# Designs tried in a protein design chat: VH-VL binders against UPF0246 protein Cphy_1568. Part 11

Target 1, 255 residues: UPF0246 protein Cphy_1568, of Lachnoclostridium phytofermentans (a9kqm9)
Amino acid sequence: MRIIISPAKKMVENIEALPVCGEPSFIDQTNQLLTYLKSLSYEEAKEIWNCNDQLATMNFERIASMNLKTKLTPAILSYQGIQYQYMAPEVLEKDQLEYIQEHLYILSGFYGILKPLDGVTAYRLEMQAKVNLSDKKDLYEFWGSLLYNKLREETDFILNLASKEYSKCIERYVTEDVRLVTCVFGERKGEKVIEKGTYAKMARGEMVRYMAEHKISTMSEVKKFDRLDFSYDENLSNETKLVFLKGESNVRDRK

## First folded at step 18 (VH-VL)

Design r5 (from q2 with heavy chain T28E)
Fold by OpenDDE, last read:
Structure r5 (fold): chain C 255 residues (1-255), chain A 119 residues (1-119), chain B 109 residues (1-109)
Amino acid sequence: as target 1 above (255 residues)
Amino acid sequence: QMQLVQSGPEVKKPGTSVKVSCKASGFEFTRSAVQWVRQARGQRLEWIGWIVVGSGKTNYAQKFQERVTITRDMSTSTAYMELSSLRSEDTAVYYCAADFQYSNSFDYWGQGTMVTVSS
Amino acid sequence: EIVLTQSPGTLSLSPGERATLSCRASQSVSDYYLAWYQQKPGQAPRLLIYYATERATGIPDRFSGSGSGTDFTLTISRLEPEDFAVYYCQQYGDSPPYTFGQGTKVEIK
């Protein structure tokens, strides 16, 4: 089993809670992207980053001096956001850290795909960014099937905890010999499931932690996830989608 | 511990200038941005401007564009806000806020500097 | 400039209740460009939420941000005594000024 998650938009560097252990699998492609970004004018870069002038200025300064080999931070600690807060990688026990190092991958617009302890620098580049590099129009085209193939080499089962933006780079290339299962965290509204972004992020992080704590390796075990008032709904789920509903456990106890 | 320490309170006469300092400690100042915000008593927060420390690039609210200058000294990890042609309406608490490592989130705030403009 | 309008002006609630604060922008604001702050009397503002939905470090999970475009919401699921304060939203639009809302005062009923 391999687990895929989305990166966070905010990144920090020089976190010493965990050591860097390894380099990104596609560091050459990342270097290509970096070189490309360094060649851009401020206006061009700003367009790619799709951000305000303040952030663009900051990013432009950062990218100009960026070195992918120095002052590295473990990937899992570099990303800051709700998902990573709930994952709480900095307080994982040794065996739990080993678990995520083996099973967890972080998708990235800049790095493609990362192991938790891969050394990274802070960057700003979302997967949906439009680029003009090597006759590719966006990062989806740039990475192509490369990220999926990396996963395929290691597993025939992918648990998808990533957002649609990032999971697309994997979903498009799934082959018959690989099972991709997406977890959905939402609330019931009639026969529909509504995903709220904040709760989904919380749940995704918590799921990773849950899996690490219990060394989860099967779908059956994933279905037992019951944190943050989420519970598995079999009726809304199928072979490619696991649906977890918030607030349903209390309703079952009242019936 | 990451913190911003601002200079002490100021009492100024109309038409004069005030320069407030904001000293950063506990984080890499050169990789931050600093915004300045003021707040008159019982009033809302008002954005003045910001500076990217590394490049020194600044932007000001139009209201202050002709009177405000935001600078930084990287050697002392200090940001400055100078406001000229002071008016009574400029009486307020002035805050500096900084992000960390170009995060574009202002997690750190100074304690505020009271500037009083009176004849 | 983008004008942020917060509502209500004052919200009177009891500890344990849910607080819902609104921030409406005169123009569409990217999720990257919306933050929430808490300010207590005599203190500097404290960052609660950034990028519309992300919690700052050390912020309790009872605080949550939601919304997009022109409508943003700060929710306090269960008010604690220390949560009674003034809350501001700020936008970082494409161009300055990066304006604040006028604030919502959450006071004890």
Scores: ipSAE 0.592, ipTM 0.859, lowest interface PAE 1.1, mean pLDDT 93
Fold by OpenDDE, fold request of step 20:
Structure r5 (fold): chain C 255 residues (1-255), chain A 119 residues (1-119), chain B 109 residues (1-109)
Amino acid sequence: as target 1 above (255 residues)
Amino acid sequence: QMQLVQSGPEVKKPGTSVKVSCKASGFEFTRSAVQWVRQARGQRLEWIGWIVVGSGKTNYAQKFQERVTITRDMSTSTAYMELSSLRSEDTAVYYCAADFQYSNSFDYWGQGTMVTVSS
Amino acid sequence: EIVLTQSPGTLSLSPGERATLSCRASQSVSDYYLAWYQQKPGQAPRLLIYYATERATGIPDRFSGSGSGTDFTLTISRLEPEDFAVYYCQQYGDSPPYTFGQGTKVEIK
């Protein structure tokens, strides 16, 4: 089993918290992207980053001096957001960290795909970014089937906890020999399931933590997830989708 | 641990200038942006401008474009906001806020500096 | 400039109740560019939410941000005594000025 999750937009440098263990699998492609980004004007870069002037200015400066081999942070600690808050990787025990290192992948527009302890530097580049690199018009084309193939080499079962924007780079290449199952975290509204972004992110992070805590290896075990007032609904689920519905109970503060 | 410490209160006459300092500690100041915000008593927060510390690039609200200068000293990890041609309506608490490592979120705020402009 | 209008001006509630605060923009603001702050008397603002939906570090789960375009909402699921304060939204959009709303005062009923 391999688990895929989305990155966060906000990134921080934290060199001291955990040691880097490994290099991104597609560091060469990342270097290609970096070189490309370094060649852009401010306006071009801002468009690709899809950010405000302040952030664009900072990112422009950052890119100019970016070195993919120095001042690296473990990927799992570099991303800042609700999903990662609930995952709480900084307080994972050794065996839990080993679990995610083995099973968890973070999808990335810049790095393609990351293991939790891969060394990364802070960047701004979403998977949906439009680029003009060689004959490629966006990062989906740029990465192509590379990311999927990486997963396929390791597993025939992919648990998708990533957002659609990122999971698309995997989903479109799935072959018959691989089972991709997407987890949906939402609320029942009549006959529909509505996903709220905040709760979905919370649940995704919590699911990863749950899986690490219990060393989950089977789909049946994933179905037993019951945190944050979510519970598995068999009727709304199928072979490619696990639906978890949130009840009416209150969510308690974690961090 | 990470904090911004601003200079003390100021009492100024109309027409003069005030320069407020904001000293950062506990984080890498050179990889930060600092915004300045003021708040008159009982009033809403008002955005003044910002600076990217590394480059020194600034942008100001149009209202303050001709009177405000935001600077930084990287050697002392200090940002400055200077407001000239002071008026009574400039009486307010002035805040600096900084993001963390180009995060584009202003998590850190100074304690505020009261600037009083009176005859 | 983008004008942010918060509503209501004052929200009187009791501890334990749900608070819903609105921030409406005069023009569309990307989710990338909306933040919520809490301010207590005599204190500096504290960041609660950034990017419309992301919680700042150390912010309790009872705080959540939602919305897009011109309509944004801060929700406090269950008010705690320490949550009674003034809340501001800020847009830090494509270009300055990064304007604030006029604030919503959450007061104890």
Scores: ipSAE 0.631, ipTM 0.865, lowest interface PAE 1.0, mean pLDDT 93

## First folded at step 19 (VH-VL)

Design u2 (from r5 with light chain T57Q D94E)
Fold by OpenDDE, fold request of step 20:
Structure u2 (fold): chain C 255 residues (1-255), chain A 119 residues (1-119), chain B 109 residues (1-109)
Amino acid sequence: as target 1 above (255 residues)
Amino acid sequence: QMQLVQSGPEVKKPGTSVKVSCKASGFEFTRSAVQWVRQARGQRLEWIGWIVVGSGKTNYAQKFQERVTITRDMSTSTAYMELSSLRSEDTAVYYCAADFQYSNSFDYWGQGTMVTVSS
Amino acid sequence: EIVLTQSPGTLSLSPGERATLSCRASQSVSDYYLAWYQQKPGQAPRLLIYYATERAQGIPDRFSGSGSGTDFTLTISRLEPEDFAVYYCQQYGESPPYTFGQGTKVEIK
């Protein structure tokens, strides 16, 4: 089993928290992107980053001096956001860290795919960014099937906890011999499941932590996830989708 | 601990200038942006301007463009806001806020500096 | 410039209740660059939410941000006594000025 998650937009550099263990699998492609970004004007770069003037200015300065080999932070500790807060990698025990190092991958527009302890530097580049590099029009084309193939080499089962923006890089290349299962965290509204972004991010992070704490290796065990008032709904789920509903357990007990 | 410490309260006459300082500690100041915000008593927060510390790039609200200058000293990790041609309406608490490592989220705020403009 | 309008002006609630605060932008805020701040009397603002939905470090999970485009919401799921304060939204949508809303006062009923 391999687990895929989305990165966070906000990144920090913390070289003291945990040691880096390894380098990104596609560091050469990342260097290619970096070189490309360094060649751009401010306006061109801003367009690619799709950010405000302040971030564009800061990122432009950062890129000019960026070195992918120095002052690195473990990937899992570099991203900041709700998902990572709930994952709480900084307080994971040794065996839990080993688990995520083995099973968890972080998708990235800049690095492609990361192991938790890969050394990274702070960057701003979303997967949806439009680039003109090597006759590719965007990062989806740039990465192509590389990211999927990396996963395929290791597993025939992918648990998808990533957002659609990032999981798309994997989903479009899935072959018949690989089972990709997406977890959906939402609330029931009539016959529909509504995903609220904040709760989904919380749940995704918590799921990773849950899996690490219990060394989860089977889909059956994933279905037992019951944190943050989420519970598995078998009726709404199928072979490619696991649906977890918030607040359903309390409603059943009141009847 | 990451913190911003601002200079003390100021009492100024109309037509004069005030320069408020904001000293950063506990984080990499050169990789930050600083915004200045003011608040008159019982009033809303008002955005004044910002500076990207590394480049020194600034932008000001139109209301203050002719009277405000935001600067930084990287060697002392200090940002400055100077407001000239002071008016009674400029009486307010002035805050500096900084982001961390180009996050564009202003997590750190100074304690505020009271500027009183009176004849 | 982008004008942020917060509503309601004042919200009177009791501890334990849910608070819903609105921030509407006159123009779409790019990349969801909206922040929420809490300010207590005599204190500097404190960042609660950034990027519209992300919680700042150390902020309790009872605070949540939602929305996109022009409509944003801060929700306090269960008010604690220390949550009674003024809340401001700020936008970083594209270019300065990074304007604030006029604020919503959450007061004890």
Scores: ipSAE 0.638, ipTM 0.873, lowest interface PAE 1.0, mean pLDDT 93
Fold by OpenDDE, fold request of step 20:
Structure u2 (fold): chain C 255 residues (1-255), chain A 119 residues (1-119), chain B 109 residues (1-109)
Amino acid sequence: as target 1 above (255 residues)
Amino acid sequence: QMQLVQSGPEVKKPGTSVKVSCKASGFEFTRSAVQWVRQARGQRLEWIGWIVVGSGKTNYAQKFQERVTITRDMSTSTAYMELSSLRSEDTAVYYCAADFQYSNSFDYWGQGTMVTVSS
Amino acid sequence: EIVLTQSPGTLSLSPGERATLSCRASQSVSDYYLAWYQQKPGQAPRLLIYYATERAQGIPDRFSGSGSGTDFTLTISRLEPEDFAVYYCQQYGESPPYTFGQGTKVEIK
């Protein structure tokens, strides 16, 4: 089993918290992107980043001096956001860290795919960014099937906890011999399931922690997730989608 | 611990200028942005301007464009806001706030500096 | 410039109740660059939410941000005594000025 999650937009640099263990698998492609970004004018770069003037200015300065080999932070500690707050990697025990190091991957527009303890530097580049590099028009085209192939080399089962914008780079290339299962965290509204971004992020992070704490390896075990008032709904789920609904405690008691 | 410490209160006469300092500690100042915000008594927060510390690039609200200058000293990790041609309506608490590691979020705020303009 | 209008001006509630604060922008805020701050009397503002939905470090789970485009909401699921304060939204989605809303005062009923 391999688990995929989304990165966070906000990144921090902390070179002392946990040791870096490993290099991003596609560091050469990342260097290619960095070189490309360094070649751009401010206006061009800002367009790529699709951000405000303040952030564009800071990012432009950062890119100019960026070195992918120095001042590295473990990937799992570099991303800051609700998902990662609930994952709480900084307080994971040794065996839990080992679990995520083995099973968890972080998707990235800049790095492609990361292990939790891969060394990274702070960056801004979302997967949906439009680029003009090597006849590619966006990062989906740039990465192509590389990220999926990396996962395929290791597993025939992918648990998808990533947002759609990032999971697309995997979903597009799924082959018949690989099972990709997506977790959906939402609330029931009549016959519909509504996903709220904040709660989804919370749940995704908590799921990773849950899996690490219990060394989860089967779908049956994933279905037992019951944190943050979420519970598995069998009727809304299928072979490729696990639906968890918030606020249905009665369902949880029946498990 | 990461913090911003601002200079003490100021009492000024109309037509003069005031320069407020904001000293950063506990984080990489050179890789941050600083915004200045003021608040008159019982009033809303008002954005003045910002500076990117590394480049020194600034932008000001139109209201202050001709009277405000925001600067920084990287050697002392200090940002400055100077407001000239002071008026009574400039009486307010002035705050500095700093970005955290290019995060585009102002997590850290100074304690505020009271500037009183009176004849 | 983008004008942010917060509502209501004052929200009178009791501890334990749910608070819903609105921030409306005069035009769409790009990339969800909206922040929420809490300010108590005599204190500097404190960041609660950034990027419209992300919770700042150390901020309790009862605070949540939602919304996109022109409509944003800060929700306090269950008010604690220390939550009675003034709340401001700020936009920084495109270009300066990075304007603030006029604030919503959450007071004890």
Scores: ipSAE 0.583, ipTM 0.854, lowest interface PAE 1.1, mean pLDDT 92
Fold by ESMFold2, fold request of step 20:
Structure u2 (fold): chain C 255 residues (1-255), chain A 119 residues (1-119), chain B 109 residues (1-109)
Amino acid sequence: as target 1 above (255 residues)
Amino acid sequence: QMQLVQSGPEVKKPGTSVKVSCKASGFEFTRSAVQWVRQARGQRLEWIGWIVVGSGKTNYAQKFQERVTITRDMSTSTAYMELSSLRSEDTAVYYCAADFQYSNSFDYWGQGTMVTVSS
Amino acid sequence: EIVLTQSPGTLSLSPGERATLSCRASQSVSDYYLAWYQQKPGQAPRLLIYYATERAQGIPDRFSGSGSGTDFTLTISRLEPEDFAVYYCQQYGESPPYTFGQGTKVEIK
């Protein structure tokens, strides 16, 4: 089994907690993207980043001096936000770290796909950015099937805990020899399931931690996830989608 | 570990200038942007401007454009805000806050510097 | 200039109760540029929420942000004694100046 998760826009450097244990698989492609970004004018780069002048100025300077080989941080410690807070990678024990290093991949517009302990530098490049490199009109075209092929080489079962923005890089290329199973975390409201983004991010992070603590490797074991008052719902689930519903008695306390 | 330390309180006469310092420690100052904000007693926070530390590029609120200068010294990891032609309505606590490592969030705040303008 | 209007001005509640604070913008604000801060007397603002919904490092999970466009909400699910403070929203988007709401004071009833 391999697990995919989204990155986060906020990144920090944290060298003290865990070691860097590898180089991103597609570092050559990352260097192509970096060279492209360095070739842009300020206005061209700002349009790609789609951001205010403060941030565009900072990123323009960052790109100019960026070095992909030095001052690296393990990917799982670099990304910040609710999903990563609930995963809590800094408190994982050695065997749990070994589990995520074997099973977990982080998707990235800049790096493509990352193992948790791959060394990264902080960047800003959203998957939906309109890069124009070698007749590629966006990052989805740039990455093509490379990310899926990397996963297919290692597994016939992919557990999708990523957002649609990122999982699309994998979903569009999946072949019949690989099962791609998406976890959906929601709340029942009347006759429909409502997904609240904050709760989904919490649950995705907690699922990774839960799986690492129990060394989960099968769909049957994933279905037993019961944290944050979520439980598997067989009736809403199918062969490619595992639906987890938050208990109705606790919903009001958390909203 | 990561810290912004501002200079101490100041009492100033109208028509003079004040220069507030904001010293960073525990992070790479050159990879940050610093905003300056003030708060008069009982009033909301008011943005003054920002500096991107690497280039020294600044942006000021129109209200302050003619009177404020934001600078930095990369060798001492210190940002500065100088406000000239002081008036009584400039009496406020002045804060620096940093957006470190391109995060687009102001996680770090100085402790504040009280500036009192009185005759 | 984008004006942020917070409501209510004061929210008087007891420990254990749920607090709901509103921030309304005069123009649409990208979630990416909306933050919430807590400020106690004599202290600097403390970042609680960035990108409208993301919890800053070290902030308890009883704090959450929601909303988009022109309407944003900070929720404190169960007030603790240390949560009685003034709360501000800030936008720092494409159109300077960056602006703050006037604050909501959450006080013990």
Scores: ipSAE 0.651, ipTM 0.851, lowest interface PAE 2.0, mean pLDDT 90

